# Ledger of designs, part 10: VH-VL binders against Eukaryotic translation initiation factor 3 subunit M (eif3m)

Target 1, 160 residues: Eukaryotic translation initiation factor 3 subunit M (eif3m), of Schizosaccharomyces pombe (q09722r188to347)
Amino acid sequence: DDEQSFAFLLEAVKMDNSTADEAVRELVQRAVNSPKYFFFDDIVTLPPVQQLEQSTLQLLGILSGGMTDDYVSWVAENHAHCQHQKFDEDAIARKMKLLTIASLATQAPNNTLSYGDVAKSLKIDENEVELWIIDVIRAGLVEGRMSQLTKTLSIHRSSY

## First folded at step 14 (VH-VL)

Design j1 (from y3 with light chain S28D)
Fold by ESMFold2 at other seeds, fold request of step 19:
Structure j1 (fold): chain C 160 residues (1-160), chain A 118 residues (1-118), chain B 107 residues (1-107)
Amino acid sequence: as target 1 above (160 residues)
Amino acid sequence: EVTLKESGPALVKPTQTLTLTCTFSGFSLSDRGVAVGWIRQPPGKALEWLANIYWNDDKYYNPSLKNRLTISKDTSKNQVVLTMTNMDPVDTATYYCARLDLGYMDVWGQGTMVTVSS
Amino acid sequence: DIQMTQSPSSLSASVGDRVTITCLASEDIYSYLAWYQQKPGKAPKLLIYAASSLQSGVPSRFSGSGSGTDYTLTISSLQPEDFATYYCQQSYSIPRTFGGGTKVEIK
């Protein structure tokens, strides 16, 4: 099972600071490419991960606290790095959009996030916003209710 | 309308430091995702990329020139500055600044010719 | 550094001709390639980005194609204003590198 093998690998790296470089790189590759893994503070803080290339550490920092524009700027200068490390640029781009919505939701005043603010932050047409909000809710990052009348998301809980 | 314009000395003596300023309008480096780069072209020769600077102050340099180049920005003035140390006659070129969009140089300045000679 | 080899280095053509310029990368650049047009004494102008995407305001007679290491710029019907030097440039790896150029001259 891929989820169980990832959890085992993460646990192994957490327990042994001298974990082999190949295993650490596999952990990072699987985490950044996974459509199901979102909490990169758990990865970034691991001592053997901190020994990786600066470009990889920059990406992990973006995944742990950045926005989609940070990723778009980074990847424009790091295509070769992504190919060498087997980082799936499109999978990461999708993850960054979900994480950006989750970050906006956590910071939204009065627990209300406008579709306009999402569209602006993701640099997408406002008519695409509902599909992304459905996806962020399905990912378990945000709990709330959508209103097409007011074009807002009323946030009940944010997990990010 | 997006425009960029290079300014700096037309003549530099060998060993001196060149400072070039790119002044732009129609966009701001406070806009997330924006970048400005520098490119040069020696007379009659191909283009050579020098450096890029991003809105978040990330900087990227041509490794062959890394120890000679410094790029910086002043967002309030809509300016990007390139400094190149230890100039040599081989560095004689037209120097361009350009806006990057999704990593591609989509709008260029008109260029400024810099001659390095004693 | 990724070497970009353009061919031919120059060509002569007449108005109305179909012109094809090739660019060979020393390794796979995954379609992170741009084409520029440069007229004498002027700055380069972006024509094509991402190997095949036409830049806004560029006439549809320009097209880009290719993948891997082999890329092509095509001008379907050469116009008087198209006599210029054309450069490819890879944006896959630092440093960004340019081809040596292809000069398209009046026959």
Scores: ipSAE 0.808, ipTM 0.916, lowest interface PAE 0.7, mean pLDDT 92
Fold by ESMFold2 at other seeds, last read:
Parts: sequence; structure tokens; C-alpha cells
Structure j1 (fold): chain C 160 residues (1-160), chain A 118 residues (1-118), chain B 107 residues (1-107)
Amino acid sequence: as target 1 above (160 residues)
Amino acid sequence: EVTLKESGPALVKPTQTLTLTCTFSGFSLSDRGVAVGWIRQPPGKALEWLANIYWNDDKYYNPSLKNRLTISKDTSKNQVVLTMTNMDPVDTATYYCARLDLGYMDVWGQGTMVTVSS
Amino acid sequence: DIQMTQSPSSLSASVGDRVTITCLASEDIYSYLAWYQQKPGKAPKLLIYAASSLQSGVPSRFSGSGSGTDYTLTISSLQPEDFATYYCQQSYSIPRTFGGGTKVEIK
């Protein structure tokens, strides 16, 4: 099972700072490609991960605290690195959009995030925003109520 | 309308340092996702990429020239500056700056010719 | 460095002709390729990005195709304003590299 083996690998690297380089690289590859993994602070702070290539560390930094535009800029200069490391550029792009919405939600004034602000940040049409909000709620990153009338998300809880 | 314009000396002596300024309008390096790059073209020869700088100050250099190049930006002036040390006659070229969109150079300046001779 | 080899280095064609220019990469560049047009004394102009996507404002007679290492720019019906030098450029790997150019001349 890929979920069980990923969880085991993550815990093994967390417990043992001398974990073999191949296992650390596999952990990172699986984490960045996974549609279900979002908490990159847990990975980027691990001492054996900090020994990886600068391009990989840049990506992990973007995943832990950046926005979609950070990723789009990084990947434009790192296509070959992604191919070499077997990073799935499209999977990471989707993950970055979800993380961007989660970040906007935690910073939203009065716990209200407009669809317009989401559309601007993701560089998408406003009529696409609800599908992305559904996905970020389904991922467990944000809890809230969507309103088509006001074109807003009222945030009840943000986990990110 | 997006425009870029290169400025700097037309003539440089060998071993001198070249400083080129790209002044642009119609966009800002405070805009997320924006980048500016430098490219040169020796007379009658192919284009050669030199360096890119991103809105978040990430920088990328051609490895063959990395120890000679420095790229920087001044967001308040809408400027990007390229410095190239230890100039040689082989560096004689037209130098262009360009905006990058999604990694592609979609708008170019008119170029400035730099001749290196003693 | 990824070497980009353009063919032919020059060609002569008449207005209305179909023109094909080929760009061969020394390794797979996964369609991270652009085509530029450069007229004498002027800066390059982006025509095609991502191997096949037409840049805004570029006439539909221009098209790009290919994958892997082999890429093609096609001009379906050559116009007087299309006589120029054309360059391919890969953005897959640093350093970005350009082909040697193809000069399209009037016959």
C-alpha cells in the first residue's frame, strides 16, 4: 500500500538522522508527487533532507510556505531537475493551488475570502474558483461556507 | 504596452567591466511571476542566453559565464542591471533584455551594440 | 549543454510557398521549446512557445509541432513580411540554448 509505506518511510527518516540518501530522496519524491500530502514543514526541517540539492530545497521551501507564482517561476528554470528527480510538475502545480487557497484563507480579513482574490492569486477565471474551493475543503485544509450570492468563502477553520 | 530598453556604453576596452541597464514599462518586478533576462548576439551569430532575474530575486546564470556575470534589480526604478567583468573582443555583441512569461521571452528590447576593442 | 541543430541553415522561397524549418535537440527537451523570428537589425519576436502554442498576435499561418528531440516550424503560406531569420530555443535545461538560425530569403 503506497499510503502505509509512505507513512513508514516518513517516520523512519524522522527517527534516524543518518537515514540512507536513497530513502530520503524517495521520501521527498513521494511527498511532492502525492495528491494527499500537504505538510512540508515536517519534511523540509529534517537534517538529512537539508543535505539535498539546492533546487530540491527551493521546491520544498515553496511547498512549505510559498504560493503558486513561486512554483511557476521555479519550475520554469527547473524542468530538467524535475525530470531527473521524477517530480511530477502537474501534480505539484495542482498541490500549489490548493496550498495557495489555504494560505489565503488563514490570512483573510474577517474570515472572509473573496472568489476574486482567489482568482487573482491562482490566475484563473472567477467561475473556476468554486471547484478549487471544493477541492481544498475536500483535502481537509479549510472548513467554511461558500456563497454564490456574495462570491465569498466564509472561513470556519483553517488547518494550514 | 510592455516595452524594454537597454542602455550602456557602446565601446569597452578589454579587461573592463561592462554594466548594462534594462529599463522597462508596462509591468513591474513587484508583479508576482515576472522575470527579466539578458541575451546577447555576436554579429552574424546565434543568440546566447546570459541570465534571468525573477520578481522574488531568484537569479539564474549561464554556467559558462557565471563567474563573470552579476544580475540585479531595482524595482522602484523598473530597472534590471547586468554586470559582466573582464571583457574580451569575443564578447562583442548586441545585448538584449527581455521579459519572461512562463519561462518564455515574450517581449524583447531593441538591443544595444557593445564593441570590445583596444 | 543541450545542442540545438537547425536545418536548413538557409532557404529560398516564394510568396505563397509552404516553408518547413527543423530543430533537432541533442536530448529530449519535453516540448520546452520556442520559435523566434528576427528581421535584420531588429530584436527577435516570439512566435511559438511550448513547441506548438501560438503567441498572441502571431498569424495562424505559423504553426509548431514535434516532440522528443525533433521539432518543426511551419509557415503554411509565406508572406512578404515573413522573410527573416528563425531561431529555436530550448528552455528545458540550463543554460537555455538557441539553434543556429534559418535564414528565409525571397526567391
Scores: ipSAE 0.814, ipTM 0.918, lowest interface PAE 0.7, mean pLDDT 92
Fold by ESMFold2, look of step 14:
Structure j1 (fold): chain C 160 residues (1-160), chain A 118 residues (1-118), chain B 107 residues (1-107)
Amino acid sequence: as target 1 above (160 residues)
Amino acid sequence: EVTLKESGPALVKPTQTLTLTCTFSGFSLSDRGVAVGWIRQPPGKALEWLANIYWNDDKYYNPSLKNRLTISKDTSKNQVVLTMTNMDPVDTATYYCARLDLGYMDVWGQGTMVTVSS
Amino acid sequence: DIQMTQSPSSLSASVGDRVTITCLASEDIYSYLAWYQQKPGKAPKLLIYAASSLQSGVPSRFSGSGSGTDYTLTISSLQPEDFATYYCQQSYSIPRTFGGGTKVEIK
């Protein structure tokens, strides 16, 4: 299926640095569009990937270590690049919000992440935060308990 | 209230380098997601986009002018500077700076007229 | 570069008229389009972004529509203060490009 074929493609590119350009581009396209793929360090460091367009390398860098605002700024200048590469701008925007929450969680003092800090970082209304936290937990990036009384996430584990 | 104002010479000679400064207030380039851009309009002709600079120092240039343009910022002074080398009479135009929010130029300066002539 | 063909280049209309200005892009711009108003001697002012979204503080008589390559600015009931030149601008592809403008004159 699509998950298994992606895993095989990733392993094939890892094993053969001379992999055809079309396969490398398919790997990147599937990774950035996938709702289930989050760990871009594995892709950005591959030698054939480093030969891709600078705009693509910028996006992979944002996915590897950036925040939502980095993506929003990048995509504002790269709409045509996304269309040409078949990058799904909305799928990537969702992924960036989840990765941003995961990054905030790993840095949260006393393992407590406030809904206010999430709302500020994602530039969303605080009443939307709980759904995003549910999504980041379902993605397996963070484990923790939500509290509506304190408007916080108590973090038990972050895998990001 | 957000305002931008362009400053620089009104007259430059051919081959000289033009330096324009955009001084703004009511926002900062430390505000995540914000950018400032430059646009010019020759008398009686279409507007032409020149360059954008983002809060995170990412820079984008019109490819037809890329080797002539340099954009930079001084966040502490609320300034963006555009340098354009090898000026020619065809570069005579009103030069505007503008704030970008989510990729759209939502507030413009008043513009400054630059004439390139001997 | 994406060419933006704006029409008409000028028009005259009476107060209260419905005015329609069009922009044709040389390729699909996926609704990454803005409309600007520029009054004589003044800076441009953003009216519409993302093809159809009204900028804050802009009167509701202004609206934008279209998709693909064809985009329209509509003024539902022209007012005396709407005397200006109007420009479209695509933000889909670098370089960002503008239409040639439409001068609206009040009769």
Scores: ipSAE 0.808, ipTM 0.915, lowest interface PAE 0.8, mean pLDDT 92
Fold by ESMFold2 at other seeds, fold request of step 19:
Structure j1 (fold): chain C 160 residues (1-160), chain A 118 residues (1-118), chain B 107 residues (1-107)
Amino acid sequence: as target 1 above (160 residues)
Amino acid sequence: EVTLKESGPALVKPTQTLTLTCTFSGFSLSDRGVAVGWIRQPPGKALEWLANIYWNDDKYYNPSLKNRLTISKDTSKNQVVLTMTNMDPVDTATYYCARLDLGYMDVWGQGTMVTVSS
Amino acid sequence: DIQMTQSPSSLSASVGDRVTITCLASEDIYSYLAWYQQKPGKAPKLLIYAASSLQSGVPSRFSGSGSGTDYTLTISSLQPEDFATYYCQQSYSIPRTFGGGTKVEIK
């Protein structure tokens, strides 16, 4: 069970600052590649994680507080690092788009996020925005209602 | 329309420091995702990448030249500056700046020839 | 550093010919490869990025292919304006490195 083993690994590293380097690296690799893990503040603050390579720490910082453009810039200079660490660039790109929408939702004035702002931030066609919004809601990062009439997401809750 | 232009001295003596300025228009380094890089080409030879600077001030240098290079930006002037210390005749080249798009250099300046000689 | 070896170093061809230029990387670069055209006295121009993606405004007679360590630029029907030197460049690992170039001369 990959989800159970990930949860166990995360708890083991959280409880023991002297955790073996291999386990810490596996935790990070699985977290960045996982389509279900989104809350990287819990990982980036762990003391054994802070001992990892500078490029890995930069990525974790982007995952904890950045947007898609931060990742696209970082990965353009870090393809070899991703291959060496077995980071799945496409999985992370998808995660960053979801996290970007969640961040925009948290900051949206009057709890209303326009499809136009999402399209601009993700650099996608506006007609693709609804599929991404469905995905971010399915991921549990945002709760809200979409309106085709106004081309907006009315936000009820954001977890990010 | 995106344009870039290099400026700096055409002649530098050995041991001196070279300072090159890239002035650009049609984009800004305040725009998220934007980067500018420097590349040189010795006469009749292959291109050599030098350094990149990103909108968020992240910087990347060719490791063989890292101790000699400094890249910086002035967003208000639409400028990127490259400084290269301890110039030698082997550094004689045309120096280009270029915009990076998705990590690829998609628009280049015309280049400026720098000769290092006594 | 990843070495990029181009072949041939030069070639002559007639208008209308199909031309292929190859680029061999010293290790897998996972398709993080660009092709540039440089005409005499001018800056390089990006033709192909990500090994096979055609840059906007580049004629469709140019195409890129390959994977792993072996990459190819193809000009399906050579035109007089294609006289130039062509360079490959990997963007997989720092430092970015370029091939030595292939000079294409029109007969």
Scores: ipSAE 0.800, ipTM 0.912, lowest interface PAE 0.7, mean pLDDT 92

Design j1 (from y3 with light chain S28D)
Fold by ESMFold2 at other seeds, fold request of step 19:
Parts: sequence; C-alpha cells; structure tokens
Structure j1 (fold): chain C 160 residues (1-160), chain A 118 residues (1-118), chain B 107 residues (1-107)
Amino acid sequence: as target 1 above (160 residues)
Amino acid sequence: EVTLKESGPALVKPTQTLTLTCTFSGFSLSDRGVAVGWIRQPPGKALEWLANIYWNDDKYYNPSLKNRLTISKDTSKNQVVLTMTNMDPVDTATYYCARLDLGYMDVWGQGTMVTVSS
Amino acid sequence: DIQMTQSPSSLSASVGDRVTITCLASEDIYSYLAWYQQKPGKAPKLLIYAASSLQSGVPSRFSGSGSGTDYTLTISSLQPEDFATYYCQQSYSIPRTFGGGTKVEIK
C-alpha cells in the first residue's frame, strides 16, 4: 500500500547516506504531498536530502519549523519549481495550516488556544476555524477539547 | 494607507554603482507575509522585474542581472535598498518599488528616473 | 525565460466599445498572470491577478480570462479614462516577465 511503501522508502534512505538520487527525490515528493506525513525534521536532516535544490531545501525547512505565511511567501516565487518537482501546492498549503495550528497549540499559554489566534495566523474567517481544529485533531497532532462557548481549544497533549 | 517612495540619484555615470532606497508606510517588513520588489522601465519600453525581498529576508533576483544586483532591507526604517553595479547607458530607466501581495505587485511607488550618461 | 507576447501592440477604439487584448505565454503559466494599466508618466496599476481576479477598486468593466498559454483582458465598455498602455505579467517562473504592452488610444 502507499503508506507502507513510503515507510520502507523513508527507512531505506535513513539507513544509507548514498541512496540513489531518484529514490531521494521520490521520498521528498511523497512526503510533501502526503496528507498523513507531518514530521519533516526526519527528512530535512538526511545527508542525501541536503544535496537537493535550494528551493526544495527551503520548502523542507518551512515544513519542519515554519508557518503558513512562510509557505505562502515561498510558493509565490516557486510555482514553476513545484510543477517541475511534482509538488502539489494545494496539498502542501493544507498541511501547512495543520502544522501552524499544531505549533500554536504547543506554544499556547495555559494550554488554551483561542479561535481568534488561529484565524489570525491562518488568515481565515473565524467561522472556518472549527473545521481546521477538527482536522488537526484527526491528524493526531493535538489532543484537546473544543469549547464553542469560549471559542477556544483546551489542549491536553501536542505531538508537534 | 500603503505608500512607497523611491529615492536615489537622478544621474549616474557609466561604471558607477546605483543605490536606490524604497521608503514605505502602512505596512512593515516585520509583519509576516510581506514583500517588496523592484521593477524598472526604460523610456518608452516595457517593464522589467529586478528583485524581490521578503519579510523573512528571502531574496529573489532576475537571473540576467544577478551578478549586478543586491537587495536588502532595514526593517526598523521601513526601507528596502537596491544596489546595481557597473551601470551602463542601457540601464537608463524609471525605477519603481512595489509591495507584493500573493506574488503580484499591488501597490507601486511613483518611480524615480535614473539617467546613465557621461 | 517565459516570453509574453501581447497583441495587438496598439489599437484605437471609441468610447463604449468592447476591447480585448491578448497575451500569449511561451509555455503554460497555470493562470499565474496579472494585468496592469499604465497611463503616461504614471506608475502601473494592478487590474487583474491570478488571470481572472479583479483587484479591489478596479471598475467591473475590466475582466480577465484564459488558461494555459492564452490569456485575455476585456474592457466591456471603453471609457475616456481607459486611454493607457496595458501589460500582462506572468508570476509562474523566475524571472517574472512582462508582455510588450498594448497601447489603447481613444478615437
């Protein structure tokens, strides 16, 4: 299956620093496009990955520690690069919004993240925030309880 | 209200280095997602993109001019600076700075005319 | 570099006419295209971004369409203030490139 073959590819590249260039590129392409892969520190630090194009390394850096605004700025200058590398711009945009919420959750004072702060960070209407929070919980990046009365997420666990 | 204004010399001699400053208000390069670019237009001719600089200090240059261009920012002064080396009469143009929104130049300065002549 | 070819290079039209300007890219630019209006002695003004999205404050008589390599700016009813040169610009690939311009003259 696609998830199992991705896991094999990732482990193969982790174990062998001399992995063939095409396998490294396939790993990166599948990781950035996957709706299920979120932990890019594991990829960006791999020596054969560090030999890829500067634009690709910039994207991986954004995925490992950036926010939605970093991606929006990067993609505005890299549409052709995404086409050439077969990076799905929309899939990555969705992933960045989930990662941004996860980052906000990890940093939230008193383990409470307001819907207003999410809306501001994602540059979306506040009425869209609950759907994104549901998605980030379903992705396993945070655990917590939503409150419509206070329009907040009370966080009890964050994996990011 | 967002405004940008270019400043620099009106006359430059061949081989000299041109330094242009874009001073802007209504936004800050400390704000996430903002960018400023430079574009020039020779008299009576089409526009040519030169360079962009982003809030996170990422920089992009027209490859045909990359050896001659340097872009930088001073966030505390709300300024972006473009330096172009080895000026030639063909570089005579009006130089504009502009804010980028979603990769498009949505607000432009008035432009500054730079003539390169001995 | 992606070459942007505008046609016509100039045209004359009467107030009220429907005007179309064409921009042809040398390769697919995936609708990463803008249209600008420039009046003599003035800075360009953004009219259309993302091929078809109207910039805030731009009159609705301006519209953009197209995909792939072929893009069109339409002015549905030409007004006297629309005397200007119009440029297309692709934002798909570095360097950003502009078309050669279309000068619209009011008859």
Scores: ipSAE 0.819, ipTM 0.921, lowest interface PAE 0.7, mean pLDDT 92
Fold by ESMFold2, fold request of step 19:
Structure j1 (fold): chain C 160 residues (1-160), chain A 118 residues (1-118), chain B 107 residues (1-107)
Amino acid sequence: as target 1 above (160 residues)
Amino acid sequence: EVTLKESGPALVKPTQTLTLTCTFSGFSLSDRGVAVGWIRQPPGKALEWLANIYWNDDKYYNPSLKNRLTISKDTSKNQVVLTMTNMDPVDTATYYCARLDLGYMDVWGQGTMVTVSS
Amino acid sequence: DIQMTQSPSSLSASVGDRVTITCLASEDIYSYLAWYQQKPGKAPKLLIYAASSLQSGVPSRFSGSGSGTDYTLTISSLQPEDFATYYCQQSYSIPRTFGGGTKVEIK
C-alpha cells in the first residue's frame, strides 16, 4: 500500500545517509503531498535531504515550523519549482492550514484558541473556522472541544 | 489607502552605484504575507522585473542582474531600499516599486526616472 | 527565462469596439498570468490576475481567458479611458517577464 511503501522509504533514508537522490526526492514529494504526513522535522534533518535544492529546503522548513502565510509567500515565487518537483500546491496549502492551527493550539494561552485568531492566521472567514478545526482534530494533531457560542477551541491535548 | 513612492537621484554617472528608496503607507512589512518589489521600464520599452522582498525577509532577484542588485527593508520606517551597482547608460529607466499581493503587483508607485549619463 | 510575445504590437479602434489582445508564453505558465494597463507617463495598473480573475475596482468590460501558453485580454466595449498600452506578465517562473506591450490607439 501507499502508506506501507512510504514508511519503508522513510526508514531506508533514515538508515542510509548515502541513499540515492531519486529515492530522497520521492520521499520528499510523497511527504509534502500526503494528506496524512505532518512531522517534517523528521524529514528536514536527514543529511541526504539537506543536499536538495534551496527552494525545496525552504518548503520543508515552512512545513516543519512555519505558518500558512510563510507558504503562501513562498509558493508565489516557486510555482515552477512545484511543477518541476511534482509538489501539489493545493495539497500543501491544505496541510499548512492544519499545521497552522496545530501550532496555534500548542501556543494558546490558557489552552484556549479563539476562532478569530484562527481566521486571521489562515486568512479565511471566521464562519469557515469550525470545519478546519474538525479537520485538525480528525488528523490527530489536536484534541479539544469546540464552542460556537464563545467561538473558541478548548484544548485538551496538542501533538504538534 | 495604500501608496508607494520612489525616491533617489535623477542622474547617475556610469560605474556608480544607484540607491533607490521606496516609502509606503497603508500597509506594513510587519504584516504577514506582504511583499514589495522593484520593476524598471526603459524609455519606450517593456517592463523588467528586478527584485522582491517579503515580510519575512525572503529575497528574490532577476538572475540576469543578480550580481548587481541588493534589496533590503526597514520595517520601522516603512521603507524598502534597492541598490544597483556598476550603472551603465542601458540602465536608464523609470524605476517603480510595487506591493505584491498573492504574487501579483497590485499597487504601484508613481515611478522615478533615473538617467545614467556622463 | 520565459518569453512573452504579445500580438498585435499596436491597434487602432473606435469607442464601442470589441478589442482582443493575445499573449503567447514560450512554455506552459499554468495560468499564472497578469494583465496591466499603462497610460503615458503613468505607472501600470493591474487589471487581471491568475489569467481570468478581475482585480477589484476594474470595470467588467475587461476579461481574461486562456490556458497553457495562449492567453487573451478582451475589452468588450472600448471606452475613451481605455486607450493605453497593455502588458501581460507571467508569475510562474523567476524571473517574472512581461510582454512587449500592445498599444491601443484612437481610430
Scores: ipSAE 0.826, ipTM 0.922, lowest interface PAE 0.7, mean pLDDT 92

Design j6 (from z1 with light chain S93A)
Fold by ESMFold2 at other seeds, look of step 18:
Structure j6 (fold): chain C 160 residues (1-160), chain A 118 residues (1-118), chain B 107 residues (1-107)
Amino acid sequence: as target 1 above (160 residues)
Amino acid sequence: EVTLKESGPALVKPTQTLTLTCTFSGFSLSDRGVAVGWIRQPPGKALEWLANIYWNDDKYYNPSLKNRLTISKDTSKNQVVLTMTNMDPVDTATYYCARLDLGYFDYWGQGTMVTVSS
Amino acid sequence: DIQMTQSPSSLSASVGDRVTITCLASEDIYSYLAWYQQKPGKAPKLLIYAASSLQSGVPSRFSGSGSGTDYTLTISSLQPEDFATYYCQQSYAIPRTFGGGTKVEIK
């Protein structure tokens, strides 16, 4: 299956620093496009990955520790690169919104994240925030309780 | 209200270095996602993109001019500076700075005319 | 570099006319295209971004369409303030490139 195939590819590249360029590029393409893969530190630190072109390394750095605004700025200058590398811009944009919420949750004072702060960081309408919070919880990146009365997320746990 | 204004010399001799300053208000390069770029237009001719600088200090240059251009910012002064070396009469143009939003130039300065002649 | 070819280079029209300007890219630009209006002695003004999205404050008589390599700016009923030069610009690849312009003149 595709999930098991990806895991084997990742392990193969981890074990062999001389892995062929085609396999390394396939790993990166599948990771950035996957709706299920979120932890890019495992990929960025691989020596054969660090030999890839600058634009790809910039994207992986954004996925590893950046926010939605970093991606929006990068992609505005890299549409052609994404087409050439077969990076799905929309899939990555969605992933960046989830990772941004997870990052905000980890940094939230008193383990409380306001819907207003999420809306500002994602540059979305506040009425869209609840759907994104549901998605980030379903992805396993954040655990917490939503409150419609206070328009906040009380964070119990963040995996990011 | 977003405004940008270009300043610099109106006349430059061939081989000299041009330095242009863009001073802007109504936004800051500390604002995430914001960028400023430079575009020029020779008299009666089409526009040519030169360079962009982003809030996070990422920089992008027109490859045909890469060896001649340097872009920098001073966020505390709300300024972006473009330096272009080895000026030639073909570089005679109106030079604009403009804000980028989502990859598109949404606000432009009035432009400054730079003439390169002996 | 991606070449942007505008057609026509100029046209004459009367107030109330429907005006259509085309822009052809030398390769697919995936709708990463803007349209600008420039009046003599003034800076360009953004009209349309992302091929079809209307910039805030721009009258609804302006519209953009197209995909792939072929893009169109339409002015549904030309007004006196619309006599200007119009430019397309791709934001797909570095360097960003502009079309040669279309001058819309009074007939």
Scores: ipSAE 0.781, ipTM 0.906, lowest interface PAE 0.9, mean pLDDT 92
Fold by ESMFold2, look of step 18:
Structure j6 (fold): chain C 160 residues (1-160), chain A 118 residues (1-118), chain B 107 residues (1-107)
Amino acid sequence: as target 1 above (160 residues)
Amino acid sequence: EVTLKESGPALVKPTQTLTLTCTFSGFSLSDRGVAVGWIRQPPGKALEWLANIYWNDDKYYNPSLKNRLTISKDTSKNQVVLTMTNMDPVDTATYYCARLDLGYFDYWGQGTMVTVSS
Amino acid sequence: DIQMTQSPSSLSASVGDRVTITCLASEDIYSYLAWYQQKPGKAPKLLIYAASSLQSGVPSRFSGSGSGTDYTLTISSLQPEDFATYYCQQSYAIPRTFGGGTKVEIK
């Protein structure tokens, strides 16, 4: 299946520093487009990946440690690059919002993340925040409890 | 209220380096997602994009001019600076700075006319 | 570079007329297109972004449409203050490029 194929490709590139350029590009394309792949440190550090175009390396750096605004700025100058590399801009935008919430969760004082801080960071209406929190929990990036009374997420665990 | 204003010399001799400063207010390049760009317009001709600089110091240049252009910012002074080397009479134009938001130029300065003449 | 070809280069129309300006890109720009209005002696003003989205504060008589390589700006009922030159600009690829402009004159 596609998940097993991706896992095999990732492990093959990890084990062979001389992996063919086409396979490395396929790995990156699948990783950035995948709704299920979130840990880009494993990809960005691979020697054959470091030989790719500067625009691609910038995107991988954003996925590894950036936030939504970093991606929005990058994509505004890289629409053509995304088309050429078959990067799905909307899939990556969704992924960046999930990763941003996960980053906010790990930094949240007293393990409490306000809906207001999420809305500000994602540049969305506060009434949309709970749907995004549900998605980040389903992705396995954050474990916690939502409270509509206090408009907060109480964090039990963050995996990111 | 968002405003931008260009400053620099009105007359430059061929081969000299042009330095233009964009001073802005109503926003900051510490604001995430914000950028400032430079665009020029020769008299009676189409607009030509030159360069953009982002809040995170990412920079993008028109490739036809890349060897001649340098863009930088001073966030504390609300300034963006463009230098263009080896000026030629064909570079005579009005030079604008503009804020970039969501990939589009939503606020422009008044422009400054730069004439390159022997 | 993506070439942006505007037509017509100029036109004259009466107050109240519907005016259509065309912009052709040399390749698909995937609706990453803006329209600007420039009055004599002034800087351009953003009217439309993303091919069809109206910028805040712009009158609703302005609209944008199109896809692929073919884009249009429409002024549904021309007003005296709409005397200006209009430019399209693609934001799909570096370098960003502008059309040659369309000068609209009110009769």
Scores: ipSAE 0.797, ipTM 0.912, lowest interface PAE 0.8, mean pLDDT 92

